# Miniprotein binders against q9bqp7: the designs that were tried, part 151

Target 1, 240 residues: q9bqp7
Amino acid sequence: VPQNWFPIFNPERSDKPNASDPSVPLKIPLQRNVIPSVTRVLQQTMTKQQVFLLERWKQRMILELGEDGFKEYTSNVFLQGKRFHEALESILSPQETLKERDENLLKSGYIESVQHILKDVSGVRALESAVQHETLNYIGLLDCVAEYQGKLCVIDWKTSEKPKPFIQSTFDNPLQVVAYMGAMNHDTNYSFQVQCGLIVVAYKDGSPAHPHFMDAELCSQYWTKWLLRLEEYTEKKKNQ
Key: E = the ipSAE of ESMFold2; O = the ipSAE of OpenDDE; V2 = 0.75 times the mean of E and O plus 0.25 times the DockQ between their complexes.

## First folded at step 15 (miniprotein)

Design Lg19 (at its last look DockQ between E and O 0.96; V2 from the best seeds 0.00; counts 0 for: pae E 2.0 > 1.5)
Fold by OpenDDE base, look of step 15:
Structure Lg19 (fold): chain B 240 residues (1-240), chain A 82 residues (1-82)
Amino acid sequence: as target 1 above (240 residues)
Amino acid sequence: SKIWVYVTIEAPSPEELYEIVRRIMRLAWEHGGEVIYVEIEGNEALIILTLPTEELAEKFAEEVRRLLEELGLRVEVTVERE
């Protein structure tokens, strides 16, 4: 049990959109300060098993591609991911007229992969928006807050070259999602709360993306795990 | 302390692989376990899970081996002892 327990959901907030929901998705800029990001917390609190798996993968890739080839591969993967997020932001933004969309960004296997998911996405409330949990002292940049199949979710978009048909294949992504949820639900910049998460794994070859829906119960379970990771991070930083 | 169990499986097709992985995951839950990670590459999967006790881990391992042998599938189950 976390020593510093804090609820993921805010009882003072309603799930109902205020009638004044701005027609424009929120885009709060990330302020980089001394407050750790969700990503930083997760990276610095990886289990020995997770580290082992990543190192094994890295070694295998270096054997196959060489060191320079692996660096190039990693850079390309990062760039593809960035372009994918930019394309999604463009697609999900109501203000971007079709004329301003770089058609080249839309012509990707990843975009093709998520088409069936995008059909079920509506009511976009935030895109690439910063969240801060003031009490727990962490920040993050969430990809999207929208309705998926009529349920308001924090949506996290991921790219993969390997199939991830199970949520357990997504490593710490569920923790990232619930961390964003918990932060948003207690961030004064947001007037609403979310009770669900969604991880979407898009594939380079255009094969159908895998959606991993997280209901309130599953979110609560991962929230407990997130709190433990945050405590571990905090302890490690005190000892440095 | 949690007992770590590693299951490697090979199936004739991705569809069959996914079904077997789901079945193994269910078995883990039935034994009070938690699935930590699933890696899929082609027709192979690695499942990393935890069980509450060594006894449960061994029972789980035996059941998985039996299940996969009955299906004629390749399986490797490793129980990490503390």
Scores: ipSAE 0.692, ipTM 0.896, lowest interface PAE 0.6, mean pLDDT 90
Fold by ESMFold2, look of step 15:
Structure Lg19 (fold): chain B 240 residues (1-240), chain A 82 residues (1-82)
Amino acid sequence: as target 1 above (240 residues)
Amino acid sequence: SKIWVYVTIEAPSPEELYEIVRRIMRLAWEHGGEVIYVEIEGNEALIILTLPTEELAEKFAEEVRRLLEELGLRVEVTVERE
C-alpha cells in the first residue's frame, strides 16, 4: 500500500472529449525536465527477480551471438521498434497519409501483425504525445490515445520476437500504460480523460498481434503498483 | 512475507500450453496468489508467482503437479521462501 495514494482518474474531468476538441490528434511536445520519466522510474526500481531474468537473457544471447553480435542485435531491435512506431503514427495520422507515407516503412511483419487490431481502432485523439502528472511530478511520452472496440484507451505498441499471449508476459508495460493514463488525466494540456488501457504486442513474422485490454478495474490495480514504484524511486533519490 | 513459486511446464502445442498456463494461473488466484511473470518459449512456459503462506504454496504446488500428471505432462514446481 503506497504511503501517498492518489487517484488515477480525475473526478473534475469528463470521460468524453468536448465539442471543441480538434479533428487532428494531439501531439504535445516533450519538454526537457529534471523530473523523472515513467521509463526511468521503472528502470531504476526493477525487482531483484526482474534484474535476474534480464541478466539471464543477456548472458544467453551473448553466449549465442558474442558480445559484438549482441550489441548489433539490440541495435537492430531498437531500430525495428522505432520504425514500427513511425509506421503506426503515419497510418493513424490523417495529415501524414496525404503526402509523406513511406511505403517501405509500411512493409514489415510487425505492421502485418497488427492489421486485425487496427480494424478495431478509431477516433484517434493523440499520437506520440507528452504527458505530465502535475501533482505526482513525472513525465512520459504516450504512443496513442484512441478508441479500441468502442473504449477510449491509452494504447501502447510493442514489438516482440517471443509470444506474449498473457499480460503477465509484458513485464512493466501495464505500469507504463497506467502511468501515462494517470498523467494524461491530470495534465492541463488535455481536456478529456481515459479509463482504459491497451497493450498491443506485434510480431516480426506477421503472426497475429496479441491485444491486452485493461478495463478500469485492472488499471486501478496496476496504478497501485505504479504508485509503489514511484514512491520507491523517490526514496532512492533522497538517499543519494 | 510472500512465498515465491516457479512453475516450468512443457506441452505438445502452443494452444495446449496456453490453456494449461491459464489453468495454473486460476489455481494460483484460488489459493490467494498473484502471477508475477509468464515466459513462453516454443512449447515451454515458466510461470513465476507468489502465494501468501507456505501452506498455500505447498497446496498449490501439489494441485499443479496433480494437474500435469493427469494430463501426462512434465512439470517442475519449485517453492522458494522469501
Scores: ipSAE 0.450, ipTM 0.824, lowest interface PAE 2.0, mean pLDDT 86
ESMFold2 (binder alone), look of step 15: mean pLDDT 85; pTM 0.830

Design Lg2 (at its last fold request DockQ between E and O 0.92; V2 from the best seeds 0.78)
Fold by ESMFold2, look of step 15:
Structure Lg2 (fold): chain B 240 residues (1-240), chain A 82 residues (1-82)
Amino acid sequence: as target 1 above (240 residues)
Amino acid sequence: SKIWVYVTIEAPSPEELYEIVKRIMRLAWEHGGETIYVEIEGNEALILLTLPTEELAEKFAEEVRRLLEELGLRVEVTVERE
């Protein structure tokens, strides 16, 4: 149980999007500051078991590819993820400049992989937008806030070369989603809130992406785990 | 203090693998445990779990081994010492 529990939802906010005419999605700029990011908190608070599994994978890859080959592989995977996120932001933008999109960004197995998910996505409210939790003192950059099958979600897009058919296959990604959700729900730059999450895992070969929907109850369960990771980070920071 | 358990399995197909993984996750829940991480690689899976006591972890491990042996499938279960 976290010592400094804080609710993920804000009872003074509506979870319904503005019903006015279609609007341009929010894109709050990320400001550099001294408070930690969600990803930094998670990276610094991995369990010994998580570190062990990551090191085992790393050593296996180095054995297969060599040290330089592994560095090239990881750089390429990172670039593919970045390109995927850029393509999705372009696709989900309401602007009529769709013809000016880089077709190389749109030509990928990852984009093919998510097509069946994208047809269920509507009402985009935020894209690549900063969130800050001033009370809990953390910041993040969420990928997307939109309706998925009629439910407003914080949506996180993930690329993968391996199957992720279970939410437990996405490592700490559910913690990222709820951390962004909690920050957004208490961030004065946003006038609404979100109670659901969605993790979408896209595949390089174009296979159908796996959606992992998180209802409010599941989000609350992961929120508790996020608070514990944040407390652990804060305690480690005091000892440094 | 929770007990960490690793389960490694192999199945003839991805569909059978996913069903077995779900059965193992349910078994863990029935023993008061939680599934922390599932890695899928081809027809193999690694499942990282926690159980609330060493006694429940050993009972869970025994049940998993029995389940996979009845199916004629390979399994490795490691209960982490603390």
Scores: ipSAE 0.668, ipTM 0.890, lowest interface PAE 1.1, mean pLDDT 87
Fold by OpenDDE base, look of step 15:
Structure Lg2 (fold): chain B 240 residues (1-240), chain A 82 residues (1-82)
Amino acid sequence: as target 1 above (240 residues)
Amino acid sequence: SKIWVYVTIEAPSPEELYEIVKRIMRLAWEHGGETIYVEIEGNEALILLTLPTEELAEKFAEEVRRLLEELGLRVEVTVERE
């Protein structure tokens, strides 16, 4: 049990959109400060086994591509991921706020892959928006808050060249999602709360993306794990 | 302390692989364990699991080996001992 237990859900907030919710998705800028990001917490609190698996993957890729080839590969993967997020932000943004859609951004296998998921996405409330948990002292940048199949979710978009048919194939992504949920639910910049998460794994070849829906129960389970990771991070930083 | 278990499997098809992975994940859960990570590449999967005790990890490993041998599938199960 976490020593510093904090609820993921805020009982003072309603799940119902206030009639005053702006028609435009929220985009709160991320302020880089001394507060750790969710990503930083997760990266610095990986288990030895997780580190081993990542290192094994890296060594295999270096063996196949060479060191320079691997650097190029990682750079390309990062760039493709960034372009995918930019394309999704453009797609999910209201038409009136659409800067000139770079049509080239929309012509990707990843965008093709998520088309069937996008059909079930509506009611976009936030895009590329910063969240801060003031009490637990962490920050993050969430990809999207929207309704998926009628349920309000924090949606996290991922790119992969390998199939990820199980939520467990997404590594620490479920922890990231619930961390964003918990932060958003207690961030004063947001008037509403979320009870569900969604991880969408898009594929480069345009094959149908895998949606990993996280209900309130599953979110609560991962939230406990997130709190433990955050405590571990905090302890490690006190000892440095 | 949690006991870490690695399961590597190969199946004739991705569809069969996914069903076997699900079965192994369920078996781990039945032993009070948890699936931490699943890597899939082609017809191969690597599953990282935790079990509450060494005894449960060994029982789980034996059951997985038996299950996959009965199916004629290749399996490697590694239990990390403390």
Scores: ipSAE 0.818, ipTM 0.936, lowest interface PAE 0.5, mean pLDDT 92
ESMFold2 (binder alone), look of step 15: mean pLDDT 84; pTM 0.821
ESMFold2, fold request of step 16: ipSAE 0.568, 0.666, 0.644; ipTM 0.861, 0.887, 0.881
ESMFold2 (binder alone), fold request of step 16: mean pLDDT 85, 85, 85; pTM 0.831, 0.830, 0.829
OpenDDE base, fold request of step 16: ipSAE 0.793, 0.793, 0.795; ipTM 0.927, 0.927, 0.928

Design Lg20 (at its last look DockQ between E and O 0.86; V2 from the best seeds 0.00; counts 0 for: pae E 2.3 > 1.5)
Fold by ESMFold2, look of step 15:
Structure Lg20 (fold): chain B 240 residues (1-240), chain A 82 residues (1-82)
Amino acid sequence: as target 1 above (240 residues)
Amino acid sequence: SEIWVYVTIEAPSPEELYEIVKRIMRLAWEHGGEVIYVEIEGNEALILLRLPTEELAEKFAEEVRRLLEELGLRVEVTVERE
């Protein structure tokens, strides 16, 4: 239980979509500042068990590929992730309708993987947009805010070469989603709020992506865990 | 003072593996546990859990071993404090 609980939702904002014709999704620029990012907080507050599992994976990969091979593999995975996010932003952004899209970005296993999800996505409100929680003092860059099967969600896109059929397979991603949600709901750059989350895991071979929907109650449960991680981060910073 | 449990299993197919993982997650919830992480690789899974007491963790571990024995499948269960 966090010492200083703070609500994830803003009672002064609508929990329902209000825009019927959003011609351009929001894209608030990320500003360099002194407050921590969501990803920094999560990286600095990993448990010993989480660190052990990640180190085990790294050592297995190094044994298979060698140190140089692992470095190349990691760089390639990062590049593919960037291309995937760029392609999705292009697909979902109406301001890209007059520009010829790079066909190499649009033709990938990851894009094929999410096609069945994209047909259920509509009403895009934000893409690659910064959020800041002024009260709790953290910042983030969310991937997408849109309706999924009629429910407005903070949507996080992930690439994977391994199946992630359970939300528990996505590590700290649920905390990332609710942290972005809480920040957006209390950020004056946004006039609406979001109560649901979605994690979409896309696969390199084009296999159907796994969606992990998070309703308001599940988001509230993960929000409590996020607040604990943020408190832990703050305490570590004081004693460093 | 936290009790951690690691479960590793292998199943004949991904479909059977997913069903076994679901059964183990249900068993964990019945013992007051929280499923922290599930890793799937091929026909193998690793499940990391947190349970409220060592007594519940050992009971959970025994029931997981019995489940996999009844299915004729290999399992490893490790209970760790901290």
Scores: ipSAE 0.412, ipTM 0.817, lowest interface PAE 2.3, mean pLDDT 86
Fold by OpenDDE base, look of step 15:
Structure Lg20 (fold): chain B 240 residues (1-240), chain A 82 residues (1-82)
Amino acid sequence: as target 1 above (240 residues)
Amino acid sequence: SEIWVYVTIEAPSPEELYEIVKRIMRLAWEHGGEVIYVEIEGNEALILLRLPTEELAEKFAEEVRRLLEELGLRVEVTVERE
């Protein structure tokens, strides 16, 4: 049980969008602060087993590609991921629908992969927007807040070359999503709350993306795990 | 202390692999365990689990081995002993 329990959901906020919700998605810039990011917390609190699995993967890739080849591969994966997020932001942004969409950004296997998911996405509330949890003292940059199949979700877009048909195949991504949810639900920059999460794993070959929907119950379960990771991080920093 | 278990599986097809993984995940739950990570590559899967006790981990491991042997599937189960 977390020592510093805090709710993921804010009882003071309505799930119903106020009629005054701006038609334009929120895009709050991330401020570089002394405050740890969600990603940093997760990276520094991985279990020995998780680290082992990542290192095993890395060593295998280095064996196959060489050290320089692996560096190039990693750089390309990062670039592809960035381009994919930029393309999604362009697709989901109402304002950019009027600008000449770089057609080249839209011609990717990853974009093809998510087409069936995008059909179920509507009511975009935020894109590439910073969230801060003031009480728990962490920040993050969420990809998207939108309705998926009529449910308001924090959506996290991921790219993969390997199938991830199970939510457990997404490593700590569920923790990331609920961390963003909890922060957003208590961030004064947002007038609404989210109760659901969605992880979308897009594939390079254009095969149908896997959606991992997280209902309120599952989000609450992962939230407890997130709090434990955050406590561990905080303790490690006090001892540094 | 919590016990970590690795399960490696090979199946004849991805579809069969996914069904077996789901079954192992259910078994883990029945033993009070948690599935931490599932890696899938082709017809192979690696499952990382956490069980509350060594006794439960060993029982789980035995049951997984039995299940997969009965199905004629290749399995490796490793229980991390602290």
Scores: ipSAE 0.801, ipTM 0.927, lowest interface PAE 0.5, mean pLDDT 91
ESMFold2 (binder alone), look of step 15: mean pLDDT 85; pTM 0.830

Design Lg3 (at its last fold request DockQ between E and O 0.90; V2 from the best seeds 0.77)
Fold by ESMFold2, fold request of step 16:
Structure Lg3 (fold): chain B 240 residues (1-240), chain A 82 residues (1-82)
Amino acid sequence: as target 1 above (240 residues)
Amino acid sequence: SKIWVYVTIEAPSPEELYEIVKRIMRLAWEHGGDVIYVEIEGNEALILLTLPTEELAEKFAEEVRRLLEELGLRVEVTVERE
């Protein structure tokens, strides 16, 4: 149980989108300051068991590829993820000027993988947009806020070379989603709130992506875990 | 304190693997546990869990081993001591 409980949802804010909003998605710029980011908090508070599994995987990869080969592999995976996010932002917001190679962005196995999911996505409210939780004092940059099958969601896009058929296969991503959700729901730059989450895992070979929907109850369960991680981070930084 | 448990299994196909993983996760929840991480590699899975007591962790481990033996499949279950 967190020492300082705070609700994920804001009772003073409506679930319904602002009726006068245009179709142009919000893109709040990220401000550089001393406030910790969601991803920094999560990285600094991994359990010893989770660190062990990550180190085991890393050591296996270095044994197989060599140290230089592993660095190249991870660099390529990062670039593929970056290209994927760029493509999705372009697809979801045609108002942003498409880059010269927009057709080449669409020729990715990852993009093919998510096509079935994109059919159910509509009402895009935010893309690549900063969030800040004023009370709990953390920041983040969310990928997308849109409706999925009629439910307004904070949506996070991931690429993967391994199957992730269960939400438990996405490690800390559910914590990331609910942290963004809680921040948005209490951020004065936003006039609406979101109660659902979605994690979409896309595959390089074009295989159908796995969607992981998070209803309000599941979000609340992960929110409790996020609050514990934030408390752990705060206590650790006080001792440094 | 929570008890950490690792389960490694292999099944003849990904579809059978996923169904077995679901059954193991359900068993964990029925024993008051939490599923922390599931890694899928081909026809093999690693499941990282916590259970609230050593008694429940050992009971869970025995039930998982029995389940996989009845299916004729390999399983490794490790209950972490301290």
Scores: ipSAE 0.670, ipTM 0.887, lowest interface PAE 1.2, mean pLDDT 87
Fold by OpenDDE base, look of step 15:
Structure Lg3 (fold): chain B 240 residues (1-240), chain A 82 residues (1-82)
Amino acid sequence: as target 1 above (240 residues)
Amino acid sequence: SKIWVYVTIEAPSPEELYEIVKRIMRLAWEHGGDVIYVEIEGNEALILLTLPTEELAEKFAEEVRRLLEELGLRVEVTVERE
């Protein structure tokens, strides 16, 4: 049990959109400060076993591609991911705010992959928006807050070249999602709360993306795990 | 302390692989375990999971080996001992 327990859900907030919710998705800029990001916390608190698996993967890729080839590969993966997020932001943004859609951004296998998921996405409330948990002292940049199949979710978009049919195939992504949820639910910049998460894994070849829906119960389970990771991070930083 | 277990599986098809992975995941949960990571590549899967005790880890490993042997599938189960 986490020593510094904090609820993921805010009982003072309504799940119902306030009638005053702006028609335009929120985009709060991320302020880089001394507060750790969710990503940083997760990276610094990986288990030895997780590190081993990542290193094994890395060594295998270097064996196949060479060191320079691997660097190029990782750079390309990062770039493709960035472009995918930019394309999604463009797609999910209201038409009135659409800068000239770079049509080239929309012509990707990843965008094709998520088409069936996008059909079930509506009521976009935030895009590429910063969240801060003031009490637990962490920040993050969430991809999207929207309704998926009628349920308000924090949506996290991921790219993969390998199939990820199970939520456990997404590594620490479920922890990331619930961390964003918990932060958003207690961030004063947001008037509403979320009770669900969604991880969408898009594939480069355009094959149907895998949606990993996280209900309130599953979110609560991962939230406990997140709190433990955050405590571990905090302890490690005190010892440095 | 949690006991870490690696399960490597090979199946004839991705569809069969997914069903076997699901079954192993359920078995882990029945033993009070937690599935940490599942890697899928082609017809192969790697499952990283934890169990509360060494005894449970060994029982789990035996059951997985038996299950996969009965199915005629290749399996490797590694229990990390502290």
Scores: ipSAE 0.809, ipTM 0.930, lowest interface PAE 0.5, mean pLDDT 92
ESMFold2, look of step 15: ipSAE 0.664; ipTM 0.885
ESMFold2 (binder alone), look of step 15: mean pLDDT 84; pTM 0.819
ESMFold2, fold request of step 16: ipSAE 0.462, 0.592; ipTM 0.830, 0.868
ESMFold2 (binder alone), fold request of step 16: mean pLDDT 84, 83, 84; pTM 0.818, 0.811, 0.820
OpenDDE base, fold request of step 16: ipSAE 0.784, 0.789, 0.789; ipTM 0.922, 0.923, 0.923

Design Lg4 (at its last look DockQ between E and O 0.83; V2 from the best seeds 0.00; counts 0 for: pae E 2.0 > 1.5)
Fold by OpenDDE base, look of step 15:
Structure Lg4 (fold): chain B 240 residues (1-240), chain A 82 residues (1-82)
Amino acid sequence: as target 1 above (240 residues)
Amino acid sequence: SKIWVYVTIEAPSPEELLEIVKRIMRLAWEHGGEVIYVEIEGNEALILLTLPTEELAEKFAEEVRRLLEELGLRVEVTVERE
């Protein structure tokens, strides 16, 4: 059990979207400060086994591609991910902002992959928006807050060249999602609450993306794990 | 302390692999375990899971080996011992 337990859900916030659907999704800028990001916390608190698996993967890739080839591959993966997020932001943004759509961004296998998911996405509340948990002292940049199949979710978009049919195939992504949820639910910049998460894994070849829906119960389970990771991070930083 | 278990599987097809992975994940749950990570590439999968005790880990490992041997599939199960 976490020593510093904090609820993922805010009892003071209504689950009902305020009747004013904001005409424009929130986009709160990320402030660079000394507060750790969700990503940093997760990266610094991986288990020995997780580190081993990543290192094994890296060594296999270096064996196949060479060191320079692996660096190039990593750079390309990063770039493809960035372009995918930019394309999604453009797609999910209100139509008035669509006049400047780079049509080239929309021509990707990843965008094709998520088309069936996008059909079930509506009521976009936030895009590429910063969240801060003041009490637990972490920040993050969430991809999207929207309704998926009628349920308000924090949506995290991921790219993969390998199939990820299970939520367990998404590594620490469930922890990232619930961290964003918990932060958003207690961030004063947001007037609403989310109870669900969604991880969408898009594929380069355009094959149908895998949606990993996280209900309130599953979110609560991962939230406990997130709190433990955050405590571990905090302890490690005190000892440095 | 949690006991860590690695399961590596090879199947004749991605579809068969997926079904086997699901079955192993269920077995892990039945033994009181938690699946931590699943990697799938082609016809191969790696499952990282935890079990509460060494005894449960060994029982799980035996059950997985038996299951996959009966199916004629390649399996490697590694239990991390402290």
Scores: ipSAE 0.821, ipTM 0.934, lowest interface PAE 0.5, mean pLDDT 92
Fold by ESMFold2, look of step 15:
Structure Lg4 (fold): chain B 240 residues (1-240), chain A 82 residues (1-82)
Amino acid sequence: as target 1 above (240 residues)
Amino acid sequence: SKIWVYVTIEAPSPEELLEIVKRIMRLAWEHGGEVIYVEIEGNEALILLTLPTEELAEKFAEEVRRLLEELGLRVEVTVERE
């Protein structure tokens, strides 16, 4: 139980975007500052069990690929993720056209994998947009805010080589989603708030992506865990 | 405080594996536990979870072993303290 609890939702803010909101998706630039990012907080507060699972996976991959092969694999995973996010931003934004050098951007298994999810996504409000929690002092860069099956969600896109049919298969992704949600709900750059989350796991072979919907109650449960991680991070910094 | 439990299982098919994983996750909840991580690879799964007490963790472990034995399937259950 966090020592200093803070609500994930802003009671002074509507959960419905109004007609006066911008007609194009928000894309707030991420600024360099001393305020920790969501990903840094999560990286610096991994549990012993998370470290164990990552080390086990790493050793398995090194046995399969060799150390140099593993380094190349991780570099390619990062590149694949980057291209996937670029493709999704292009698909979801009316202002972007594909560059000639990226003409095959939309021809990937990951994009095929998410097609059935994208049919249910509409009302895009933000893409690749910075958020800051002014009170708790953390920042993030969220992937997407849009309606999913009629509910406004913070959406996190993930690529994976392994099936992730349960939200428990996504490690800290639920914490990342709720951290972004809480930050957006208390960020003066945004005039509305979001109460639901969605994690979408896309697969390289084009298999149907797994959506993991998070209603407000589930978001509140993960928010408590996020606050504990942020509190742990803050305590570590006091001891540095 | 919290007791960590690691469960590894094999099933004859991915569909059966998924159903067995769901049953184990339900058992964890019934013992007051929380499922932290589920890894699926082919016909094998790894489940990491926490139970409130060592007594509940051992009871859960016994029930999981009995469930998989009744189904004729291999299981490994490791109970550790955080």
Scores: ipSAE 0.484, ipTM 0.837, lowest interface PAE 2.0, mean pLDDT 86
ESMFold2 (binder alone), look of step 15: mean pLDDT 84; pTM 0.820

